VH-VL binders against q96il0. Designs and how they scored, part 422

Target 1, 167 residues: q96il0
Amino acid sequence: APERGAERRDTAPSGVSRFCPPRKSCHDWIGPPDKYSNLRPVHFYIPENESPLEQKLRKLRQETQEWNQQFWANQNLTFSKEKEEFIHSRLKTKGLGLRTESGQKATLNAEEMADFYKEFLSKNFQKHMYYNRDWYKRNFAITFFMGKVALERIWNKLKQKQKKRSN
Below, E stands for the ipSAE of ESMFold2; O stands for the ipSAE of OpenDDE; V2 stands for 0.75 times the mean of E and O plus 0.25 times the DockQ between their complexes.

## First folded at step 20 (VH-VL)

Design F20 (framework fv_ebrasodebart; at its last look DockQ between E and O 0.53; V2 from the best seeds 0.70)
Fold by ESMFold2, look of step 20:
Order: sequence, then C-alpha cells, then structure tokens
Structure F20 (fold): chain C 167 residues (1-167), chain A 120 residues (1-120), chain B 108 residues (1-108)
Amino acid sequence: as target 1 above (167 residues)
Amino acid sequence: QIQLVQSGAEVKKPGASVKVSCKASGYTFTEYYISWVRQAPGQGLEWMGWISAHESFTNYAQKLQGRVTMTTDTSTSTAYMELRSLRSDDTAVYYCARDHSYLPRGHDYWGQGTLVTVSS
Amino acid sequence: QAVLTQPPSVSVSPGQTASITCSGDKLGERFAYWYQQKPGQSPVLVMYEDTERPSGIPERFSASNSGNTATLTISGTQAMDEADYYCQAWKSSGAHRVFGGGTKLTVL
C-alpha cells in the first residue's frame, strides 16, 4: 500500500504557496511544504460516523506526522547552525573576517564545504539510525491499526447485508 | 519494578545554572524518551521538553529555547536536564517522566521531583 | 498555541459522581491524558489515549474526549480520590505536550 504523508524534498512542487485546505473534504489531502521541516503535511479527513478504532488510527497517524515534522525541523536548524559555525571557524583559522573588503559575506570553496558535509553526515549517523528505528516502529503500529480497521469494516458490511442493524 | 530517581534539592542564585539527574531502572532505558516537567510552588505542571534515550531526538518547549539542554548517558541509564541563566521564576519542583518512543501512552512513570530554588 | 482550560476546583459528596472538564480548541482531535497528584507526591497517570485506564486504576475512573472537551469521570467518589487532576494533550502545532491548569477535587 502506498504511503500517504509529507515527505522531505529538495524543492517544493511548482507554484504551491500559501495553500489552505478546503473547508470540507471527504478525503485526506496533502498541503504545501512546511517552512521549517520542508515536509508536506497531510490533512486528515474526519468522518461523521468514525468508529473508536478509526479515531485511534487517525490520531496515531496525525501524531506520527507531527513527530516527524518536528524531527526534521530540528535537523534543518542544526544543519544551518553547524554550517555557519564551520564557515566561521575556517575563516578564523585563515585569518579572514566574516565579511570581505566589499562587505559581502565571506565564503568557502566547494572542496572546503565538502569537508563540512562529510563531517555533518558522520556526526549525525547514529541519530538518523535511531530516528529510522522509531519511524519504522510507528509505521508498524499504524499498519497494525489499519488492518484492524479493515477487518472491522468488512465485518460491519457483512452484518449489514445479512440483517438490518441499528447504527 | 520501574523507578526514576532524581538528584537532590538545589539552591541557586539568579544567573547560575542547574543540572538535575534522573536515573532510570527496571526497564530498557533505550526504548523510551524522558520528558521533563516542572511545577512552581502552588502552580500547575509545565512541560519543558523531551529527549530520546540515545539523544537522537530532543524537543524543547519554545519558552525555554536557548536556556535548556537535555542529555543522556546510556551506560548509566541516566537523563540530565540543565537550565541556564536562572531567574527567580524558575523556582520549581523539576520532574523527569518516562515517555513511550512510539505509542501514545503518556507519562506512565515519574521521578520523585527535585526542588530547585532560585534566590539572591 | 493550544491552551487547556480546567475549572480550578470541583466538590462532590462521597459516593457521588465527579466530572472534571478540560477544554481546548479541537481537543477531541488529539489524544487526551489525565494525571492525579496528591499533596507532596509525583503525578500518577490515571487515563491515557482518551479512554484507556492503566492497570491498577479503579474502574470508577473513566474518561471521554470529543469536540473541544475531554472529561474525567469518577463514579462512586471516595475520600482517597481527593487530589489535583491535570489533563494533557499534544499541542495542535507540533510534538509538544501541554497540561491544563489543574483541578482540585474535594470530597466533602
């Protein structure tokens, strides 16, 4: 079954900004990328006759999305801060200021920046491994509830066909 | 039996820092997050943030951003919360509480609390 | 930011039913949790996932959560139930937990 949720992406789909969900929708839908996490939020449909089990599934999916968005928002912030710190440290070591003589922000060349990217990836490897573990555990829990909801719906449909029941 | 045991009470001056420890036992420390919650005298509970046991994910309440650091030591099954630039309104009992890493179980186990008093 | 509002106090006679409310915008779209705190003690989880009761919590504790309001209900209230009660939920804008202001339950 295909995944339905916000995913991190290098660039947002063309033309989408300041998007608002429809006032009322019968389906889940995907909004524009979040400013901080760069992930697209899923806006969950809430039916009028949602069963307790369906409610738990929806709330678990919603909490998992928010957990994931917060993780990546934090990682994006950390990346930006450590990048700036690395540039500052290397400029200081070379005896250079943060600004050129023209007032422009001093930069490092591509080879120097490659050192940063390697260092960042190495430093954060364990963090991302444990994030992946928790992400997969959350998705296993969601899949389990999806199975329970599917069985509940099949059972209710069969009972309705056999004999009319109070709803 | 699951237990969270916190360090003892501390008295600090404004501008100082405090570091509270929370030693966990009776469960697999790396399977849970630790949340920190504080309670000023006569006031309600205030959630401060949480940290995964392996430090892969830390989330702080916006009010405390820049002043709080949470860490762990898996070799001793201990979580730490450090609050810097203390103010008189940081006087509170500080609790650690266990949080499930992937199920919505709430704060099922709490430490005994650590009183931190900030006064001149 | 999400704000969870609780009445400051609720009084009930022994044996009667106590109801403690927790109000927040669209709170019923989030899991709600309830904690009991007696004087000089740490909080204790008494309800989680809106309606689930931890082992060791008496069946007279129940809870609901719909619309903007979660409710903790204690039937057959006893003197030992006298405590402060806090609701908790995830903040609507992230993976942050928020507590209500607390309710003092008095059994007269």
Scores: ipSAE 0.667, ipTM 0.858, lowest interface PAE 1.0, mean pLDDT 85
Fold by OpenDDE, look of step 20:
Structure F20 (fold): chain C 167 residues (1-167), chain A 120 residues (1-120), chain B 108 residues (1-108)
Amino acid sequence: as target 1 above (167 residues)
Amino acid sequence: QIQLVQSGAEVKKPGASVKVSCKASGYTFTEYYISWVRQAPGQGLEWMGWISAHESFTNYAQKLQGRVTMTTDTSTSTAYMELRSLRSDDTAVYYCARDHSYLPRGHDYWGQGTLVTVSS
Amino acid sequence: QAVLTQPPSVSVSPGQTASITCSGDKLGERFAYWYQQKPGQSPVLVMYEDTERPSGIPERFSASNSGNTATLTISGTQAMDEADYYCQAWKSSGAHRVFGGGTKLTVL
């Protein structure tokens, strides 16, 4: 049985986004792209009078965001590693050093890199399919809860209007 | 009935590797993740990581990064956890647990645990 | 690393209400989970998503989350509720899960 080389699935270090929204903000903020995932994190606003359903929705969105951040951080790390290995392997095969005479990092041409991208995408195709499946399921759940929150808000507004009419 | 059945107890020497299996039944394996949790004797629970059923997504605890590998076999609905470079402080009961892929429902089903003893 | 802090032990008389707290940085931003573990047994999920109770868990179990503190409440505590209880939440980064240190509940 070929020793399936233990692909050291290096998980990306948990980067704490250093982005802190203003304390007096009453809306969600979008941070800069994360260093590892390249995704922009959303800092969710927490209302003072958050309903239990709103809280649940917010936490679900937060968890889904963290899930998504971690997935892409891992993918980008894997991509970077495999890309570097590919470049090194190809340069070695060509009898070229890792650095040019000018001291710059040696690179492959666009055609050679296209081969890498094709192979990488092919190799990771199933991974991306399953990611998309889970991503859609998560977003569907979030959307469902958004609908519930919207209904709750409508109901609360109607109750408030009725109370104001009765007084 | 949903069940997670783990492999038997293991005794290993320091520096060795151990691979624990977790066979899932009673549900659609491919719709869930498997988390691994360990518990040293007389200590609390420690989360080790989780894996999606198709190995599309893995996430390991930072403390174990580089030493742990999680895998799955969808044909047998079995998850595997390999821990390398074993130390005495790796002596623990290791649990597999079901985890939802898209809902935050926690670890709703657990294996019976596998005792791994690391001794000289 | 965001550590979830639990009291090491809680004692309660039969029929009284037990409360176990779990505190952590930004715990209010994440779901809390609770597990019961009896000696020599696997953990059992008793609460999820802060306040939800799995099927088969008695109604005497409830949970709340306020600020950065999650609380497991056991009303009318019974001798069979004697166990170790662990809180769990997602870590603030990396989609990691973290457990609290555990609380030994003794029913006196």
Scores: ipSAE 0.860, ipTM 0.944, lowest interface PAE 0.6, mean pLDDT 92
ESMFold2 (binder alone), look of step 20: mean pLDDT 90; pTM 0.936

Design F21 (framework fv_ebrasodebart; at its last fold request DockQ between E and O 0.52; V2 from the best seeds 0.71)
Fold by ESMFold2, look of step 20:
Structure F21 (fold): chain C 167 residues (1-167), chain A 120 residues (1-120), chain B 108 residues (1-108)
Amino acid sequence: as target 1 above (167 residues)
Amino acid sequence: QIQLVQSGAEVKKPGASVKVSCKASGYTFTEYYISWVRQAPGQGLEWMGWISAHQSFTNYAQKLQGRVTMTTDTSTSTAYMELRSLRSDDTAVYYCARDYSYLPRGHDYWGQGTLVTVSS
Amino acid sequence: QAVLTQPPSVSVSPGQTASITCSGDKLGERFAYWYQQKPGQSPVLVMYEDSERPSGIPERFSASNSGNTATLTISGTQAMDEADYYCQAWKSSTANRVFGGGTKLTVL
């Protein structure tokens, strides 16, 4: 029981791009999905008395987010291009045009589309495996800096407590 | 000794393509990315893109989308940059540089540069 | 729109402090990097992570990054410091790196 397929677009709806972060937030917050990566960005709080280590942690998290968003933006573009090529190739094998009588883009049935998804995952298996490795390395680095910040804060409290005892 | 050794100078005509190689040694090639940077005569540095050693992530400068392809060969620890449909304003020295994928260390090692001249 | 603007040239006398600026919208929210390039040579990383100095770079080199401006500072400037200097930062949202236009440091 084939149905007329949904047309996939290249970009997210423009409404999600209109999000405006709070002016005076004292916390990190999560914005709407990015139109290219479909990931929700974290908008990082910048405190008044941020230490050098705290600054490095925040910037590392920001760069990691941008790295991740760009990977998935590129992957989404590749997915869309390969999907269209697959549909185009299979329609030509069937002797069908790229558009229906009504002018809509022709599509394939669910069984044929499942073939595409399986082939795409198989082709991109190694790419995603190495992406996951790089993502893990970035998370380890971030966790390491989080630990350094935590120790810095504990050390500062102990130094203040020791100074109070001395006086 | 960490080294990036690039292929020799090239002279090309407009419309041709060029493929520059960058052979890495002295470090674990598969743990880093390679960035490509070019410099037109008398001009500044222009970042072209980067590629992970396993080719799992490639990111190109928007200006060059559709004309550039970056690849690697892990068996020889070599990165490649191919620029197609060459124009006279593609005349530049092309550098490869090591790039960290997970720490913000910048381009800590650079190749010697490859002059590509595009003229009629 | 992460354009990085540098002065085209900076001149100092030997022994003086040279200051090279790099301006970009919200640059202080990203890591800044600095590269030195002498004539006929490849660039050399001289500062990374805003203010960190690679091994082998003299202590005369320091850097900062705040607000919209990163600054490379060379104290006790020597004739061997004469070179072109480029800042670099991560362009917001694209994971692209962007170089400044470069600054020619002249030591006279």
Scores: ipSAE 0.679, ipTM 0.865, lowest interface PAE 0.9, mean pLDDT 85
Fold by OpenDDE, fold request of step 21:
Structure F21 (fold): chain C 167 residues (1-167), chain A 120 residues (1-120), chain B 108 residues (1-108)
Amino acid sequence: as target 1 above (167 residues)
Amino acid sequence: QIQLVQSGAEVKKPGASVKVSCKASGYTFTEYYISWVRQAPGQGLEWMGWISAHQSFTNYAQKLQGRVTMTTDTSTSTAYMELRSLRSDDTAVYYCARDYSYLPRGHDYWGQGTLVTVSS
Amino acid sequence: QAVLTQPPSVSVSPGQTASITCSGDKLGERFAYWYQQKPGQSPVLVMYEDSERPSGIPERFSASNSGNTATLTISGTQAMDEADYYCQAWKSSTANRVFGGGTKLTVL
């Protein structure tokens, strides 16, 4: 049987969150954790009278969320793959099979797994550092636009009050 | 001036691999992502994926997953795209494009394109 | 796959207003981008974030969004505006980007 070359899926398949908030909802919803990223997606409410700035903020948040979801989906996939490879390698080195006599999946002890975690974190340290950099930049941009939206709302409220006083 | 300069045209046989380079200049390479886009003759644009400058984050189009690898060299400000197991339908002009890491500004700068021809 | 749908072609007379639409599922939840491509040339970003113009793009180019439709508008269309135009947006769940099928703008 030709060894089906394990398609190195380097990227997690996008789990389409099937969660749909109620159509009549007037607030943001938090969905269940995504299958791959384990992050809870936010479903942003779209107000009927959304300002262009509010829309921009919403879309920026959405893009950032998707970016973040994809990053962690990839990381979790890589982690799972490397963990499995580590376990298999260690078991092989010990002369142990992948399954116990009881048919259960053979596992490593906590100390051996601690070594894996340490190595994984060390290996991915720079990756996480750059992720954090980009994450902070994105959130800074979002926060900036949140401030703009807040100012716009204040200004609009003031204009409405002035118009009511003039009539 | 911001420029993305790609490697020259390639002719490959089916089943072969191609590696296209994209040298960036005129900006801080490490602050941006590089996206790859291809265009088959007479067809539209197809997004292939993007990579962060430090290779900390890659995202490939699902259709190309397993066949495409994107890499970067920060010392030379160069991005690379390798496509494996080439098929006739992979014949296209391949573009690298700059992408913002934190702002939704699209692909603001493009390479000149690299024609990859896959022929028997 | 979220497909962005564009008309295959649009024809306008010089000085008239050209309008190119891009429609897609949940496009209203995402930023739209527009690219111009002339024959034998690399694409050029003409609009980003639904309605923002890059530096160097003429003011006659504008874009808007309504619901799940993005629209590129070229006011006072010139012969030099004859090109293929592509919309782009993020795909809903994969942080992937998707292009529309493209629209050939002919200036008659």
Scores: ipSAE 0.868, ipTM 0.948, lowest interface PAE 0.6, mean pLDDT 92
ESMFold2 (binder alone), look of step 20: mean pLDDT 90; pTM 0.935
OpenDDE, look of step 20: ipSAE 0.857; ipTM 0.943
ESMFold2, fold request of step 21: ipSAE 0.651, 0.673, 0.657; ipTM 0.855, 0.861, 0.852
ESMFold2 (binder alone), fold request of step 21: mean pLDDT 91, 93, 92; pTM 0.934, 0.953, 0.950
OpenDDE, fold request of step 21: ipSAE 0.867, 0.868; ipTM 0.948, 0.948

Design F22 (framework fv_ebrasodebart; at its last look DockQ between E and O 0.46; V2 from the best seeds 0.69)
Fold by OpenDDE, look of step 20:
Order: sequence, then C-alpha cells, then structure tokens
Structure F22 (fold): chain C 167 residues (1-167), chain A 120 residues (1-120), chain B 108 residues (1-108)
Amino acid sequence: as target 1 above (167 residues)
Amino acid sequence: QIQLVQSGAEVKKPGASVKVSCKASGYTFTEYYISWVRQAPGQGLEWMGWISAHESFTNYAQKLQGRVTMTTDTSTSTAYMELRSLRSDDTAVYYCARDHSYLPRGHDYWGQGTLVTVSS
Amino acid sequence: QAVLTQPPSVSVSPGQTASITCSGDKLGERFAYWYQQKPGQSPVLVMYEDSERPSGIPERFSASNSGNTATLTISGTQAMDEADYYCQAWKSSTAQRVFGGGTKLTVL
C-alpha cells in the first residue's frame, strides 16, 4: 500500500479579524479581507428586538461564514505550501539557488508556474466540487430562513397596521 | 438504524501512534462530517476536530495540530483518527460522532467510544 | 480562546426544575448545543440550535439563550436525569467546536 504521505494539513491559525464596526451601527459591515482566507468577513448587526427566527438566521449565516473562512484559509495555506515546494524543487532541478544575485527570491517563469496551477487545480478538483456542494446546501438553507424572516416581518407589519386602525 | 461502531481498546507506549476507526451505517456517509471527541478519565469532553466524508475539508483543534490526522474511506463508510507522539495525558476514551455538513444539528449520533491507554 | 463556563454541579429534588447555565464570550452569536452523558455511556444530544429538541428527547428538556449565556432547563426532574451535562458552541472565526467544563446534575 503506498504510504500516503501524511499530508500535514496545517490548519490556518485563527486570524481574529480585528475589524470592529462602530458600536452605533444599524447595518451589517464588511471587513477587510482576512489575511489567511482572503475573504471579507461580514459583521452582522444584532437588532435590539431581534426575533427568534432572525436570531437563528443570523447565527446560521455566521456559522456558514466561519465554515467558509476556515475552508479557504486551509486551502490557501495548502496552496502556498505546495507552490513554494514546487518552486524550490524546480529551482533545485535547474541548479539555481533560492535567491538571485540581487538577493531577491528566485521565481519560475510563467509557463512553469502555469504547470503548477494546472496540476494543483487538477489535484484539488474533487475537493472543490464537494466544497461547492456543501456551500450551495448551506446557502439554500440560509435563503429558506431569509424567506421565513421576510414573511414574519410582513405579518408583524400587518398586525401593527390592524392595531392602529382599531385604536 | 444509524450507528457508529468504533474499533476496540488500545494500549500504547509513549511516543507511539494510535489509529482509531469509526464505521458508520444507516445513513448516507457522504452527506455528513465526522467529529472526534475525547474524554480523559474523570474529565470533560474535548473536541479534537472534524472531517468531511470525502476528506475535502478538515479542521483540527489547535492543541492537537501536527499530531492528529483524520481520514475517511467512503467505500467502507469508515472514518479514521490517528494520533501521533502519544503522551500519558492522551489517555482517554475517544469518540467519533456524526456532524451535519450544512445544518447546525450538533453531534446527533455517537460511537461507543474507544479507550486508548498510554502507559510506559 | 472562548471558554464556555458551566457550574461544576447542580442539585435538584425530584419533580423540581433544574437549570444549568453555560456562559462564554460571543455565545450569543453562536448556536448552543447540549449533551447528556451518563456514567460509562456515550454522550447524547439533548438540545441543538439553542432550543431545538432531537427526536426521542422528553419535552421536560428545554433550552434558551440570553446574551452570552445559554441555559438548559429540565422541568419535573426525574432520577433518570442524573448525569453530566455539557454545553457546546462554535469557537469564533475558526469553525472549531468547544465544550463547556460540564455540570454534574444530582437528583436528591
């Protein structure tokens, strides 16, 4: 059985986005790109009179966001590691050092890097397919709850209008 | 009926590795994740990590990073957890548990647990 | 690291209401889960998504959240409810899960 090299799946360190929205904000905020995932986190607004359904939706969105952040943080870490290993391996094969005479990090040409990208995408194709499947399922659930919240808000507005007409 | 059946108890020396298996049945294995949780004797539950059924996504507890590897075999609906560089404080009952891939349902099904004893 | 804090023990008389709290930073932004564990047994999910009951869990089990505190409530506590109870939530920004320290419920 080929020793499946224990791919040390280095999990990206928990980059706590230091972005804090203004305390008096009444809307969702988009933070800067996370340093590991390169995804912009959304800071969800918490209404003072949040309904249980709105709370559930918010928490579901938050969990899905964190799931997505962690996936891409891991993926980007893996990509960076494999890219570096590829570059080092190719430079070594060419008898080139890791640094140029000017002290800059030696790089491969665009054609050689294209080979890396093709191989990386091919290798990770199945991984991306399953990610997309789960991503769509999560977003479908979120969309469903968005619909429920919308209906609840409509109903509450109608009740308020009826109460105002009765007084 | 949904079941998670784990491998038997293990006794290991410090520095060794242990691999625990968890065979899933009664549901579509590929639609869920498997989480691993351990419990030292007389202690609370400690989450170790989770893995997607196709190994497309793994997430390990920071404390165990570099020492733990989770894998799956979709053909046999089996999840594996390998813990390396074992120490005495790794003595625990190890549980596999089902985790939903897209809904916040928690660990709704658990294995029976596998006792791993690390002794000199 | 967000630690979930539980009381180490809670005692209740049969038929009375038991309340177990779980507190943690940003717990109000995450779903809480509750597990029951009896001696020598695997944990059992008793509550999910803050207040939802799995199939087979008695109606006497309920849960709520307020701010950064989740509460498991057992109404009409029975001798069979004597167990360790653990809260769980997602850890912020890591998609990792964390357990509380556990609460031993004793039915006196």
Scores: ipSAE 0.863, ipTM 0.949, lowest interface PAE 0.6, mean pLDDT 92
Fold by ESMFold2, look of step 20:
Structure F22 (fold): chain C 167 residues (1-167), chain A 120 residues (1-120), chain B 108 residues (1-108)
Amino acid sequence: as target 1 above (167 residues)
Amino acid sequence: QIQLVQSGAEVKKPGASVKVSCKASGYTFTEYYISWVRQAPGQGLEWMGWISAHESFTNYAQKLQGRVTMTTDTSTSTAYMELRSLRSDDTAVYYCARDHSYLPRGHDYWGQGTLVTVSS
Amino acid sequence: QAVLTQPPSVSVSPGQTASITCSGDKLGERFAYWYQQKPGQSPVLVMYEDSERPSGIPERFSASNSGNTATLTISGTQAMDEADYYCQAWKSSTAQRVFGGGTKLTVL
């Protein structure tokens, strides 16, 4: 069984953080949706003896997450703003006010709102295409470094076994 | 080979707007972001924001939100930064710099800078 | 979220090693970048990804980043290294880039 974050052994070097308390996992975890992006952030675990390559991988993943969160936070704000402008424009064309007699914000029916959704998707298709391209490139880079980290760990374990045989 | 060439110095009154251009050459403009950075006289560097070449992603420094607009024209490989409602503390040299879209390579190429002076 | 703090100035004799620090909360969890700016000139990238050196930057430039501190180190400092040096990092939780206040390196 994996020994991460809960126990320390006197006889072997630990690759796990010394501040990881009992009954806690020493792994990445997924937090609640971010208020602005509506994305669930990964909270990255930082091991005590992280190699330079492992550090680069973790930092790439962190920056990619923040890059992605900022993009969708911006898109959510743009969506909300353009939605309100669309509703305002259509109400003005109908000769209606922005608020009902009860004081609630006037809105359009589902069929009328479908025009907005169609136009928003069409208008933003190119933007999302370039976002997807950059997202793909970032994830390919991350996957490549994950492979390099895996190879580094294999070679380090083989070197440790070679040292134990010669001792 | 890679160059970012900016528009010339500007003198503006408080409350006016300024639009600085940054023409890129020697690389594929659409594969990179452009960051804008300013430097007040005798002061350090202040990051203003970035824009992707296709305008698919724009991110402004929080201090400048609402006053700055960044745009591009891919047909001329040119980025633009417009700062509105100018104040005396906006007097600075404004730089454009190339930024990578997917690798953490920093701002590897910089424009020559554009001095914007805001005086009454 | 924290401001990147640099000493305002550092002085070294020619041939000695200069060390310029950049401090910020959890800075070692982010990539750090370093820029050199000579008087009247645009900044030039001298270190990226904490410790990577761009092509054309002399091997006497090196850098590290751990804990709350990134450090730019110039060994065998030459008169041409006299400049202002700025650190930069991605501000945590906001996707904002932040520069340090700058350090004037003087080669006596």
Scores: ipSAE 0.678, ipTM 0.861, lowest interface PAE 0.9, mean pLDDT 85
ESMFold2 (binder alone), look of step 20: mean pLDDT 90; pTM 0.936

Design F23 (framework fv_ebrasodebart; at its last look DockQ between E and O 0.48; V2 from the best seeds 0.71)
Fold by OpenDDE, look of step 20:
Structure F23 (fold): chain C 167 residues (1-167), chain A 120 residues (1-120), chain B 108 residues (1-108)
Amino acid sequence: as target 1 above (167 residues)
Amino acid sequence: QIQLVQSGAEVKKPGASVKVSCKASGYTFTEYYISWVRQAPGQGLEWMGWISAHQSYTNYAQKLQGRVTMTTDTSTSTAYMELRSLRSDDTAVYYCARDHSYLPRGHDYWGQGTLVTVSS
Amino acid sequence: QAVLTQPPSVSVSPGQTASITCSGDKLGERFAYWYQQKPGQSPVLVMYEDSERPSGIPERFSASNSGNTATLTISGTQAMDEADYYCQAWKSSGAQRVFGGGTKLTVL
């Protein structure tokens, strides 16, 4: 019985973007696209006088970012795998080798690949729908906390103005 | 009341597979994720992974990648964890736990645990 | 792998304050969670989002996160608080969770 090679599901190594923003920066930085997710990570600035609510918002944004990075890394890996399987299957059906005479990786034409993309999107439609639902819920929560932080900042500014008028 | 009820204890041989179930009740199953955590005898907690109710999102611990599969059945509000190629060091109590889908609330409800014993 | 480090044991007298630390790289950038586990029982969430208490958790439980260290504080420790305590956080990458090694709290 041929040993079915354990398909090492290569978990996309969580490539922590090695992008380090300048230490003196007072702003959020956008890194280069991640190798696996193709999403640009945001490096969030941490203020010295961060309020508990601001900290909560920052951490929620960070968690949501990591959640997104991991989803797309997995999705891209799945896509790449299924794409390769599709290509191999179609080439085999055509009686073509995996390599051209020039030694290049054999590929399919745009029409054949369009069939793959259509099938892949159809197959993953529900997955993407539920992902989008959860993504919107996360962003709604973030937006809600952004609103709270904005109100807190307004309130703190008003208190400071009152204190300056009383002195 | 929110409850997670797990399947009973399992005894398996090395190389076998085990599938543990976790039936959720008392909440909208589709609004949460299920995480799996294991604990070897006398050891700490080890996070295994999580799955969304609709299986749209799965994330497994790197150590268990390729050996673990998590699934859900929304019709029965049941989560499943399958662990393959069992080893002696997979002997543990396996817990399912509820995880929030969009808020950082941690594992707020836990199953009673399922003992899986891997013995020759 | 981001490892969360906890002291293996903490001892406290009844009525005193117990403090359990959890240290990890960039833990201050992430939410910390705390779980209580009594012998033969499932873990119970006692703190979430660094300092929030679930419903039903006594007010004597509090938590903070400063720098790379999360701290669970139990004021007025009672005999019933004797348990194993685990911190949890997200790993620095991969949207994975990691537990600390656990701390056995003994009430003497």
Scores: ipSAE 0.873, ipTM 0.951, lowest interface PAE 0.6, mean pLDDT 92
Fold by ESMFold2, look of step 20:
Structure F23 (fold): chain C 167 residues (1-167), chain A 120 residues (1-120), chain B 108 residues (1-108)
Amino acid sequence: as target 1 above (167 residues)
Amino acid sequence: QIQLVQSGAEVKKPGASVKVSCKASGYTFTEYYISWVRQAPGQGLEWMGWISAHQSYTNYAQKLQGRVTMTTDTSTSTAYMELRSLRSDDTAVYYCARDHSYLPRGHDYWGQGTLVTVSS
Amino acid sequence: QAVLTQPPSVSVSPGQTASITCSGDKLGERFAYWYQQKPGQSPVLVMYEDSERPSGIPERFSASNSGNTATLTISGTQAMDEADYYCQAWKSSGAQRVFGGGTKLTVL
């Protein structure tokens, strides 16, 4: 069957190779930041005729996103807890209470907080290094499957072109 | 050959803690995660959580959050699972299982299981 | 939290095709995995990535996953296939893995 939109959207200069039916969404969507991870989730587009290889790629991307969201949710929780402990410790050293006269949480100025940020980053350096390695390995695997999908789509397009020419 | 060999059976009193070990061999320990799964007598499998080999990433089942700690020792290729504040319903066989760090391969190798009995 | 529902038991005659289902909300949008557990033994992975078979698992094992249902299919079922079977998937909330309740396959 003739595929509308494919001829309009299959150009090399765009840098984006995609096939979309007219008047129909064919794009992944980005949602608002997650409360716990502070990451924006991707809402993946599921095409009507998704190949088994395309399905595996989409599911791998989805699992990687969930893996990443949980890592940063855990890190953000740890960061928040350690930040409060640092503030509490420094306020006690200064002879101050945890709350102001108005009942609001007491805090430290930006210069004082810089010590916490430096300490936290230094303490977590190795953890983030190993996380980055796993993150890059996941992205390498995703890129590999993207290449396989791209080749599959090129091959199917060539088969359709050859079939049309012979008919 | 790939093996996960776990520590022996344990009997504990309610309120105590238990630490189960899982020694890996036959593969590069630092390239995989270890998942922990338990099975109460006559019941199904229950996922407890996972840990990366360098301890850079842990994720615990919500039901067990606050009671479980998972650790590793890369020098001995050993993973550990500690469960605190034990109750009678924590009586189960505890399994470690290998998990791929970045491919969706599932739990492809399992330990032999460790029976933990919580009894007064 | 998402629940994976399996029938408690399935019975087949030898040589018959057994089908074990695993149902969960939008399960077909996630990878499904299947494990076999014989009495007194550790689980063994029999299917991964919805439909992939590990080396050493007989060709009569196959699986699919679409919609809300993953299905493990055993063609030409043998007495040695008698076991408990568990499905597993990622749950989207908290990046948790979850198992189904298990299905006892009986071969008469």
Scores: ipSAE 0.700, ipTM 0.881, lowest interface PAE 0.9, mean pLDDT 85
ESMFold2 (binder alone), look of step 20: mean pLDDT 90; pTM 0.931

